VHH binders against Abasic site processing protein HMCES (HMCES). Designs and how they scored, part 82

Target 1, 269 residues: Abasic site processing protein HMCES (HMCES), of Homo sapiens (Human) (q96fz2)
Amino acid sequence: CGRTSCHLPRDVLTRACAYQDRRGQQRLPEWRDPDKYCPSYNKSPQSNSPVLLSRLHFEKDADSSERIIAPMRWGLVPSWFKESDPSKLQFNTTNCRSDTVMEKRSFKVPLGKGRRCVVLADGFYEWQRCQGTNQRQPYFIYFPQIKTEKSGSIGAADSPENWEKVWDNWRLLTMAGIFDCWEPPEGGDVLYSYTIITVDSCKGLSDIHHRMPAILDGEEAVSKWLDFGEVSTQEALKLIHPTENITFHAVSSVVNNSRNNTPECLAPV
Key: E = the ipSAE of ESMFold2; O = the ipSAE of OpenDDE; V2 = 0.75 times the mean of E and O plus 0.25 times the DockQ between their complexes.

## First folded at step 11 (VHH)

Design m12 (from m1 with D103S; framework vhh_8pnl_2; at its last look DockQ between E and O 0.66; V2 from the best seeds 0.00; counts 0 for: pae E 3.0 > 2)
Fold by ESMFold2-Fast, scan of step 11:
Structure m12 (fold): chain B 269 residues (1-269), chain A 117 residues (1-117)
Amino acid sequence: as target 1 above (269 residues)
Amino acid sequence: QGQLVESGGGLVQPGGSLRLSCADAGFDFSSYDMAWYRQAPGKERELVARITSGGYTNYADFVKGRFTISRDNAKSTLYLQMNSLKPEDTAMYYCAAGLEYESYDYWGQGTRVTVSA
């Protein structure tokens, strides 16, 4: 996973993240650094994306089931990194393989500190290899959505005009992430950055790409992944597996250039 | 990543030079770590050189001082400049791209390099 869409205005995104805490109380996540949130139909690594994380990371004695929403840099910079420029990191941390996550210091250390987050997106993009051509076909991949006035689901049959109407009730994609906190050695603000955990593709996506993000399907999985105060690393990692509860449609090559930031990036072709 | 297409292979004499290219179609190339691997007849595929999105480079011991990996993000192209070629460099050369250290999810079809008198 190396390209997402996360275009909802801040207030719409916040309402889409409504949740229940452990006591059954309805809540909206509280923002940290909301000015760093930059909506886009075409998010690449090194840009900021919104993530959910436990309030307990920021407040001693907070209820670990309560959620903060914060923009973080895509591309985990380990807390132990000693250079002044994150671009000098000698390895890519945009993704983290589930099968080796406990073997790599960059991911094992923040996991040991409970630094689990849920990465939010409208959906993600993947490029299918097309036989007989040098061009790949991009696809937008997302959770099945609720009923529209025309049909019970969103699919390849829906027109671009109808896509504008679905965002008010859009079910956000919720991907398992790991974050870390890095203090620049020359001073400045603490950098919060994340990686997306990846797994083998499900059967439904295998013809598009052989890997997919670890998707947390439903509030139970999201809650357990975030709640590092009650759920151990070992138990949380049991949530990391492929899901079949996903849909997709082909999109135009406009999405290929990450500088293009228009609804055309995710519109069905 | 997009579709990776290698080019620049061929037949050269020992001591000669070749420049391999790997073109990416339709991606923000700059986000990916890139690598060159090779596979000689009867041997396993092995890493030749890699370059991170930030420009950090690593080389296998058997090519240090002879090969140079570089990237042109504006052209979405990866290069391998091969100098002082030896018969032992004869192999199929593959381009690879990834978003995680030591894990490359995108591969090209390869370009053949033959070093022979």
Scores: ipSAE 0.630, ipTM 0.820, lowest interface PAE 1.4, mean pLDDT 88
Fold by OpenDDE, look of step 12:
Structure m12 (fold): chain B 269 residues (1-269), chain A 117 residues (1-117)
Amino acid sequence: as target 1 above (269 residues)
Amino acid sequence: QGQLVESGGGLVQPGGSLRLSCADAGFDFSSYDMAWYRQAPGKERELVARITSGGYTNYADFVKGRFTISRDNAKSTLYLQMNSLKPEDTAMYYCAAGLEYESYDYWGQGTRVTVSA
């Protein structure tokens, strides 16, 4: 996964992240660094995206089932990295392969510390190779959405009003991530950054791309992944697998340019 | 994202030089690790050189300073300067891009390099 969409206004995003804590109380996640949230239809690595993480990471003795929402840098910078420039990493940390997560220090160490997060997105983009051409067809991939009587599918949104309705009740894609905290050697603010865990693609996506994000489907999976206080690393890793509960549609080549940030990026062609 | 397209391969004499290019007009290289692989007839595909998004380079042992991998993000082009070519360098050379450590998701079709007297 190298591109995502996360364009919802902050308030809408927050409401979409409503959850129940372990006591069954309905809650909204509290924001940390809300000013760093930058909505975009076209998110690339090194940009900031909102993630969910347990409150216990910030507050001692907090209920680990409580969630915080925070923009973090896409591309994990390990805490042990001693160079002043994160771009000088000798390996790519945009994604973390699930099969080697425990073999790589950069991912194993933060995971062992319980630094699990859920990366939020409208969906993600992948490019399918077209036979006989040098072009690749981009696809927007997301959770199936509940069709409201009026809004139909994303493809049926022919008016601004209908479009807004679609997004008001949008089910966000919830991807499993690992985050870390890096302190720059020269001082400054602590950098929070994340990697997306990837798996082999499900059968439905296999013709588009052979890899996909590890998607946490449902509140239970999300809760268990986040709750590092009660759920061990070993148990959490059992949640990492391909899912067929995904839909997709072809989009325009507008998304190819990471600078393009318009609804056209995810619109059906 | 477009298709990675390799170019610059051909027939060269031992001791000669070639410059391979890999380009994709629709591909944003800036976030990707890039690599050159090669596959000789009857052999497995092997890493030749890699360059991270940040410019860190690594080479296979057989390169021994003969090859240089570089990238131009503005042009979305990857290069492999090959000097002092040997017959054993004869192979199909592939460009690869990835966002995972030592794993590449996008591959070119390859360009053939033949080193022969």
Scores: ipSAE 0.722, ipTM 0.865, lowest interface PAE 0.7, mean pLDDT 91
Fold by ESMFold2, look of step 12:
Structure m12 (fold): chain B 269 residues (1-269), chain A 117 residues (1-117)
Amino acid sequence: as target 1 above (269 residues)
Amino acid sequence: QGQLVESGGGLVQPGGSLRLSCADAGFDFSSYDMAWYRQAPGKERELVARITSGGYTNYADFVKGRFTISRDNAKSTLYLQMNSLKPEDTAMYYCAAGLEYESYDYWGQGTRVTVSA
């Protein structure tokens, strides 16, 4: 998983993240650094994207079931990193394999601090190799959406106007992530950054690509992943597995260039 | 077809040089860590060299000092300059790309390198 869409305006995104705290109270997540949110149909590593995390990371004695939403850098920079420039990392932290997460200090250390996050997106892109050509077929991959005209529109090469109606009630993709906090050695603001945990693809995606993000399907999974005050690392890791509750459609090659930020990136073809 | 396209292999005498290339086939090259692997007959595929998206390089002990990995993100191309080639370097050479530490999700079909008279 190296490309996502997260294009909703901040207020629409926030309302899509409505949740219940442990007492059953309906809430919206509270923003941190909202000015760093950069919506785009075409997010790549090193860009900022919004994640959910427990309020307890920011406030002493906070209710760990309450959620903060904050933009973070994609590509985890470990707290122990010594260079001044994150591009000097000796390995790629865009994704983290679930089967080795407890073997890598870059991921084990932040997990021990409860630094679990939920990475938000409209969906993600993957490229399928087509036989007999060098061209790859990009797909936009996302949760199945509630049956209205939007689901029927998504499955066909419909106009962009039909796409806009589906976004009113879009179910955001919720991916399991790990974050860390890095203090630059020369000073400056603490850098918050995340990695997306990956698993083997479910059967439905295996013809597109053999890996997929670890998707947290439903509010209970999201709550348990976020609540490091009540849910241990070992219990949280049981949430990390492939899901078949996913759908996709082919998109045009416009998305191939990460500078293209237009609805055409995810429009069905 | 593979997911990356290698070129530049061929037959070379011992002591000779080759330059392998690997072209991006439709993914965001600049975000990926890239690597060259090789596989000789009867052996497992083994790492030759890797280069991160930020340009950090790492080499297997058996090729260190003779090979140079590099990348040109503007051309979406990975290179392996191979000097002082030995018969033991004879193998199929593959390029690979990934977004995880030493894990590569996209592979080419390979280019053959043969070092012999």
Scores: ipSAE 0.421, ipTM 0.757, lowest interface PAE 3.0, mean pLDDT 88
ESMFold2 (binder alone), look of step 12: mean pLDDT 82; pTM 0.829

Design m13 (from m1 with D103N; framework vhh_8pnl_2)
Fold by ESMFold2-Fast, scan of step 11:
Structure m13 (fold): chain B 269 residues (1-269), chain A 117 residues (1-117)
Amino acid sequence: as target 1 above (269 residues)
Amino acid sequence: QGQLVESGGGLVQPGGSLRLSCADAGFDFSSYDMAWYRQAPGKERELVARITSGGYTNYADFVKGRFTISRDNAKSTLYLQMNSLKPEDTAMYYCAAGLEYENYDYWGQGTRVTVSA
């Protein structure tokens, strides 16, 4: 996973993240640094994306089931990184393999500190290899969505104009992430950055790509992943597996250039 | 990601030089860590050199001072300049790309390098 869409206006995104805390109270996540949220149909590594994380990471006595939403840099910078420039990191941390997460210091250390987050997106993009050519077919991959009128999922046959109407009730893709906090050696603001955990693709996606992000399907899985005060690392890692509850449709090559930021990037072709 | 296509391999005498190239389909190349691996018959695939998206380079001890890895993001191309070639450098050389810590999920078909008298 190396390209997502997260285009919802801040207020729509916030409402899409409505949740219940441990006591059953209805809540919206509280924003940190909301001005750093930049909606886009075409988000690449090193850009900021919104993530959910436990309030307990910021407030000593907070209820660990309460949620903060904050933009974080995509590409985890480990807390132990000693250089001044995060772009000089000696390895790529855009994604983290589930099978080696406990073997890699960059991921094991923050995971041991409970630094789990849920990465939010409209969906993600993957490029299907075409045999005997350098051409690739891009696909937009997302949760099945509920149609209000027919109580059915949206489909690839829906026109781009009809897609404009679904965003108010869009079910956001919720991907398992690990974040870390890096303090610049010469002072300055703490940098929060994340990686997306990846797993083998499910059967439904195997013809598109052999890997997929670890998707947390439903509020129970999201709550357990975020709640590092009550759920151990070992228990949380049991949530990391492929899911078949996913859909997709082909999109145009407009999405290929990460500078293109229009609805055409995710519209069905 | 893209289809990786290696070129530049061939037969060369000990002490000679070769420049390998790896061309990508031309999207997101700049975001990927890139690497050159090699595999001789009957041996395991081994890392020769890598270059991160940020330009950090790292070399296997057996090629340090002889090989140079570089990338051209505008051309979506990875290079390996091989100098002072030895018979032990004889192998299939593979281009690899990835977005994961020390993992490469995208591979080329390889290009053959033979160093013999």
Scores: ipSAE 0.523, ipTM 0.757, lowest interface PAE 1.8, mean pLDDT 88

Design m14 (from m1 with D103Q; framework vhh_8pnl_2)
Fold by ESMFold2-Fast, scan of step 11:
Structure m14 (fold): chain B 269 residues (1-269), chain A 117 residues (1-117)
Amino acid sequence: as target 1 above (269 residues)
Amino acid sequence: QGQLVESGGGLVQPGGSLRLSCADAGFDFSSYDMAWYRQAPGKERELVARITSGGYTNYADFVKGRFTISRDNAKSTLYLQMNSLKPEDTAMYYCAAGLEYEQYDYWGQGTRVTVSA
């Protein structure tokens, strides 16, 4: 996973993240650094994306089931990194393989501190290889959406106007992430950054790409992944597996250039 | 997540040099770790050299001191400068890209290098 869409305005995104805490109280996540949230149809690594994480990471004695929403840099910078420029890391941390997460210091250390987050997106993009040609077909991949008034869930056959109408009720893609906190050696603000955990593709996506993000399907999975106060690392990792509850449609090559940031990036072709 | 296209392969005499290139339009090149792999007939693909998004390089022992990997993020191009070529370097050379530590999920079609007397 190396390209997402997360275009919802802040207020719409916040409402899409409504949840219940452990005591059944209805809540909206509280924002941290909301001004750093930059909506885009075409997010690449090193940009900021919104993540959910437990309030307990920021407040001693907070209920670990309460949630903060914060923009974080995509590309985990380990807390032990000693150079001044994060781009000089000796390894790529955009994604983290589920099968080696406990073997890599960059991921094992923050995971041991409970630094689990849920990465939010409209969906993600993957490029299907076509044998006999150098061209690849991009696809937008996302949760099945609630049925519309007449035709059921949105799909490739729907007009661009229909796609614009569904965003108020869009079910956000919720991907399992690990984050870390890095203090620049020269001083300055703490940098929060994350990686997306990846797994082997499910059968439904295998013809598009052989890897997929670890998707947390439903509020029970999201709650358990975030709640590091009650759910151990070992138990949380049981949530990391391929998901079949996913859909997709082909999109135009406009999405190929990450500088293109328009609704055409995810519109069906 | 774009298309990787290798070029620069060919036939060369032992002791000769070749420069391989790997380029792609529309690729988020600067965000990816890049690598050169090779595969001789009947053998598994093996890592030749890698360069991270941050510019750190690593080489297989059998090419250390002879090959140099480099990248030009402005041109979205990966290079492999191959010097002092040996018959044992004969293989199909593949460009690879990835967003995970030491894992490469995107591959080119390869360019053939033949080193013969």
Scores: ipSAE 0.531, ipTM 0.776, lowest interface PAE 1.8, mean pLDDT 88

Design m15 (from m1 with D103T; framework vhh_8pnl_2)
Fold by ESMFold2-Fast, scan of step 11:
Structure m15 (fold): chain B 269 residues (1-269), chain A 117 residues (1-117)
Amino acid sequence: as target 1 above (269 residues)
Amino acid sequence: QGQLVESGGGLVQPGGSLRLSCADAGFDFSSYDMAWYRQAPGKERELVARITSGGYTNYADFVKGRFTISRDNAKSTLYLQMNSLKPEDTAMYYCAAGLEYETYDYWGQGTRVTVSA
């Protein structure tokens, strides 16, 4: 996983993240640094993406089941990193393999501090190798969406041409992430950055790519991953596995260039 | 098994030079850490050189001072400039790419380098 879409306006994104806390109260996550959220159809590593994390990370006595939403840099910079420039990091931390997460200091340390987050996206992109050519076919991969009955207007061609209306009720992709907090040695603001945990592809995606992000399918899984006050690292890691509850469609090569940021990146081909 | 395409291999005399290229068709190239591995007959694959997305380079001791790894993100191409080639450099050379800590999940088919008199 190295390219996502997260294009929803802030208010739509916030409503899509409605949840229940441990006491059963319905809530919306509270924003930190909302001005750093930059919607895009084509987000690459080192850009900021919104993540969910427990309020307890910011408030000493907060209920660990309450959620904050915050933009974080994609590409984890470990808290122990001593250089002044994150680009000098000697290893890529865009993704984190589930099978070695407890063996790598960069990931084991933040996990020990409960620094689990849920990375939000419309979906992610993968490039399928095509036989007989050096070209690859991009696919947009996302949760199955619930179909909504239309009321009022009738037209056979209306449904295929009204793709943009699906975003009002879009089920966001929820990927398991690990974040860390890095204090620049020369001073400045604390940098929050994350990595996406990856697993072997499910059967449904195996013809597109051999790896996939660890997807947290449903509110129970999301809640357990975030709640570091009540759920141990050992228990949380049981949520990390391939999932079959995913769908996809082929998209235009427009998405290949990360500078292209238009609805055409997501449109079915 | 990967989508990376190597080129530039061939037969060269000891002391000669070759420039290997590895092309990725413009998909996310700048985000990947890239590496050159090699495998000689009867040996395991070994790391020759790597370059991170941020430009940090690392070389195996046996090529330091002779080989230079570089990348051109605008061209989505990885290079290995090989100078002062020795018979012991004879191997299949593979391009590799990854987004994960110290792992490369994408590999090319290789390009053969033969150094002989």
Scores: ipSAE 0.583, ipTM 0.795, lowest interface PAE 1.5, mean pLDDT 88

Design m16 (from m1 with Y104W; framework vhh_8pnl_2)
Fold by ESMFold2-Fast, scan of step 11:
Structure m16 (fold): chain B 269 residues (1-269), chain A 117 residues (1-117)
Amino acid sequence: as target 1 above (269 residues)
Amino acid sequence: QGQLVESGGGLVQPGGSLRLSCADAGFDFSSYDMAWYRQAPGKERELVARITSGGYTNYADFVKGRFTISRDNAKSTLYLQMNSLKPEDTAMYYCAAGLEYEDWDYWGQGTRVTVSA
């Protein structure tokens, strides 16, 4: 996973993240650094994306089931990194393999501190190799969406007006992430950054790409991943596996260039 | 990242030099770690050199001091400068790109290097 869409305006995104705390009370996540949120149809590594994490990471006595939403840098910078420029990391941390997560110091240490987050997106993009041509076909991959009288189903045959209505009730993709906090050695603000955990592709996606993000399907999985106060690392890692509850459609090559940030990036072709 | 296209292979005599190139088809080259692998007939594919998105390099012991990996993000191109070539360097050379440590999303089709009299 190396390209996502997360284009919803801040207020729409916030409502899409409505949840119930441990007491059963309906809540919206509280923002940290909302000004750093930049909606885009075409987010690449090193840009900021919104993540959910437990309030307990910020407030000592907070209920660990309460949620914060915060923009974080995509590409985990370990807390122990000694150089001044994060781009000089000696390995890529855009994604983290589930099978070696406990063997890699960069991921094992923040996991031990409960630094689990849920990465939010409209969906993600992958490129399928085309037979006989060496070209690749991009696909937009996302949760199945509920059909309503207003939105209808989404697809290549739907009008642009139907797509506009779909976003009002869009089910956001929820991917398992690990974050860390890095203090620049020469001073400045603490950098919060994340990686997306990846697993082997499910049967439905195997013809598109051999890997997929670890998707947390439903509120129980999301709650357990976030709640580091009640759910151990070992128990949380049981949530990390391929899922079949996913859909996709082909998109145009407009998405290939990460500078392009228009609805055409995810529109069906 | 999309397709990767290698070039620059050929026939050279022992002690000669070649420069391999791997061009990205215009995708987000700068975000990816890149590598050169090689495969001789009847042998497994092996890592020759790796360069991270940030420019950190790592080399296999058998090419240390002879090969140099570099990248030009503005041109979306990866290079392998090969000096003091030996018959043992004869192989098909492949470039790779990825976003996970030592796991590769994309591979090129390869370029042939032959070192002989």
Scores: ipSAE 0.457, ipTM 0.732, lowest interface PAE 2.3, mean pLDDT 88

Design m17 (from m1 with Y104M; framework vhh_8pnl_2)
Fold by ESMFold2-Fast, scan of step 11:
Structure m17 (fold): chain B 269 residues (1-269), chain A 117 residues (1-117)
Amino acid sequence: as target 1 above (269 residues)
Amino acid sequence: QGQLVESGGGLVQPGGSLRLSCADAGFDFSSYDMAWYRQAPGKERELVARITSGGYTNYADFVKGRFTISRDNAKSTLYLQMNSLKPEDTAMYYCAAGLEYEDMDYWGQGTRVTVSA
């Protein structure tokens, strides 16, 4: 996974993340650095994306089931990194393989500190190699959406007007992530950055791409992944596996250029 | 990414130069770490040079000062400028791309480089 859409206005995104804490109380996640949230239909690595994480990471005695939403840099910068410029990191941390996550120091250390997060997106993009042509076919991949009078079911036959209305009740894609905190050696604000854990593709996606993000399907999985105060690393990693509860449709080549940031990027063709 | 296509290999005399290219279909290229690997007959595949999505470069000791890796994100093309070529540089050269720490997910078919006097 190396390209997502996360275009919802901040208020719509916040409501889409409504949840229940351990006591059953309905809540909205509290924002940190909301001004750093930059909605886009075409988000690439090194940009900021919103993630959910436990409030306990910021407040010593907080209920670990309560959630913060914060923009973080896509591309994990390890806490031990000693250069002043994160772009000088010697390896790509956009994705983290589930099968070797405990063998890689850059990921094992933050996991040991409970630094698990849920990466939010409208969906993600993948490019299918097409036989007989040099062009690849991009696909937008997302959770199946519930049919309502407002949003409707989406598909290749839906008009652009229907796509405009679908966002009010969109079910966000929830991907398992690991984050870390880096203190610049020359001083300045702590940088929070994340990686998306990846797994082998499910059967439904195998013809598009051989890898997929580890998707946390439903509130039980999301809650367990985030709750590092009650759920150990070993137990949390049991949530990391391919899922079949996913859908997709072909999109225009407009998405290919990461500088394009319009609804056409994810509209069915 | 599905396929990477290498070109620019060939036969060259010791001390000569070659420029290898690796083309992607023009999408998603800028997000990937890119690398050149090589494999000589009877040997294991080895890393020659890597360039991150941010432009950081890393070279194997045996090519430092002679080879330069670069990328053109607008053209979705990776390059390897090879100068002062030696017979021991003879190998099949492979382009690779990855988004995962020290792991390459995509590989080209290779282009042959032969350095012979």
Scores: ipSAE 0.472, ipTM 0.729, lowest interface PAE 1.9, mean pLDDT 88

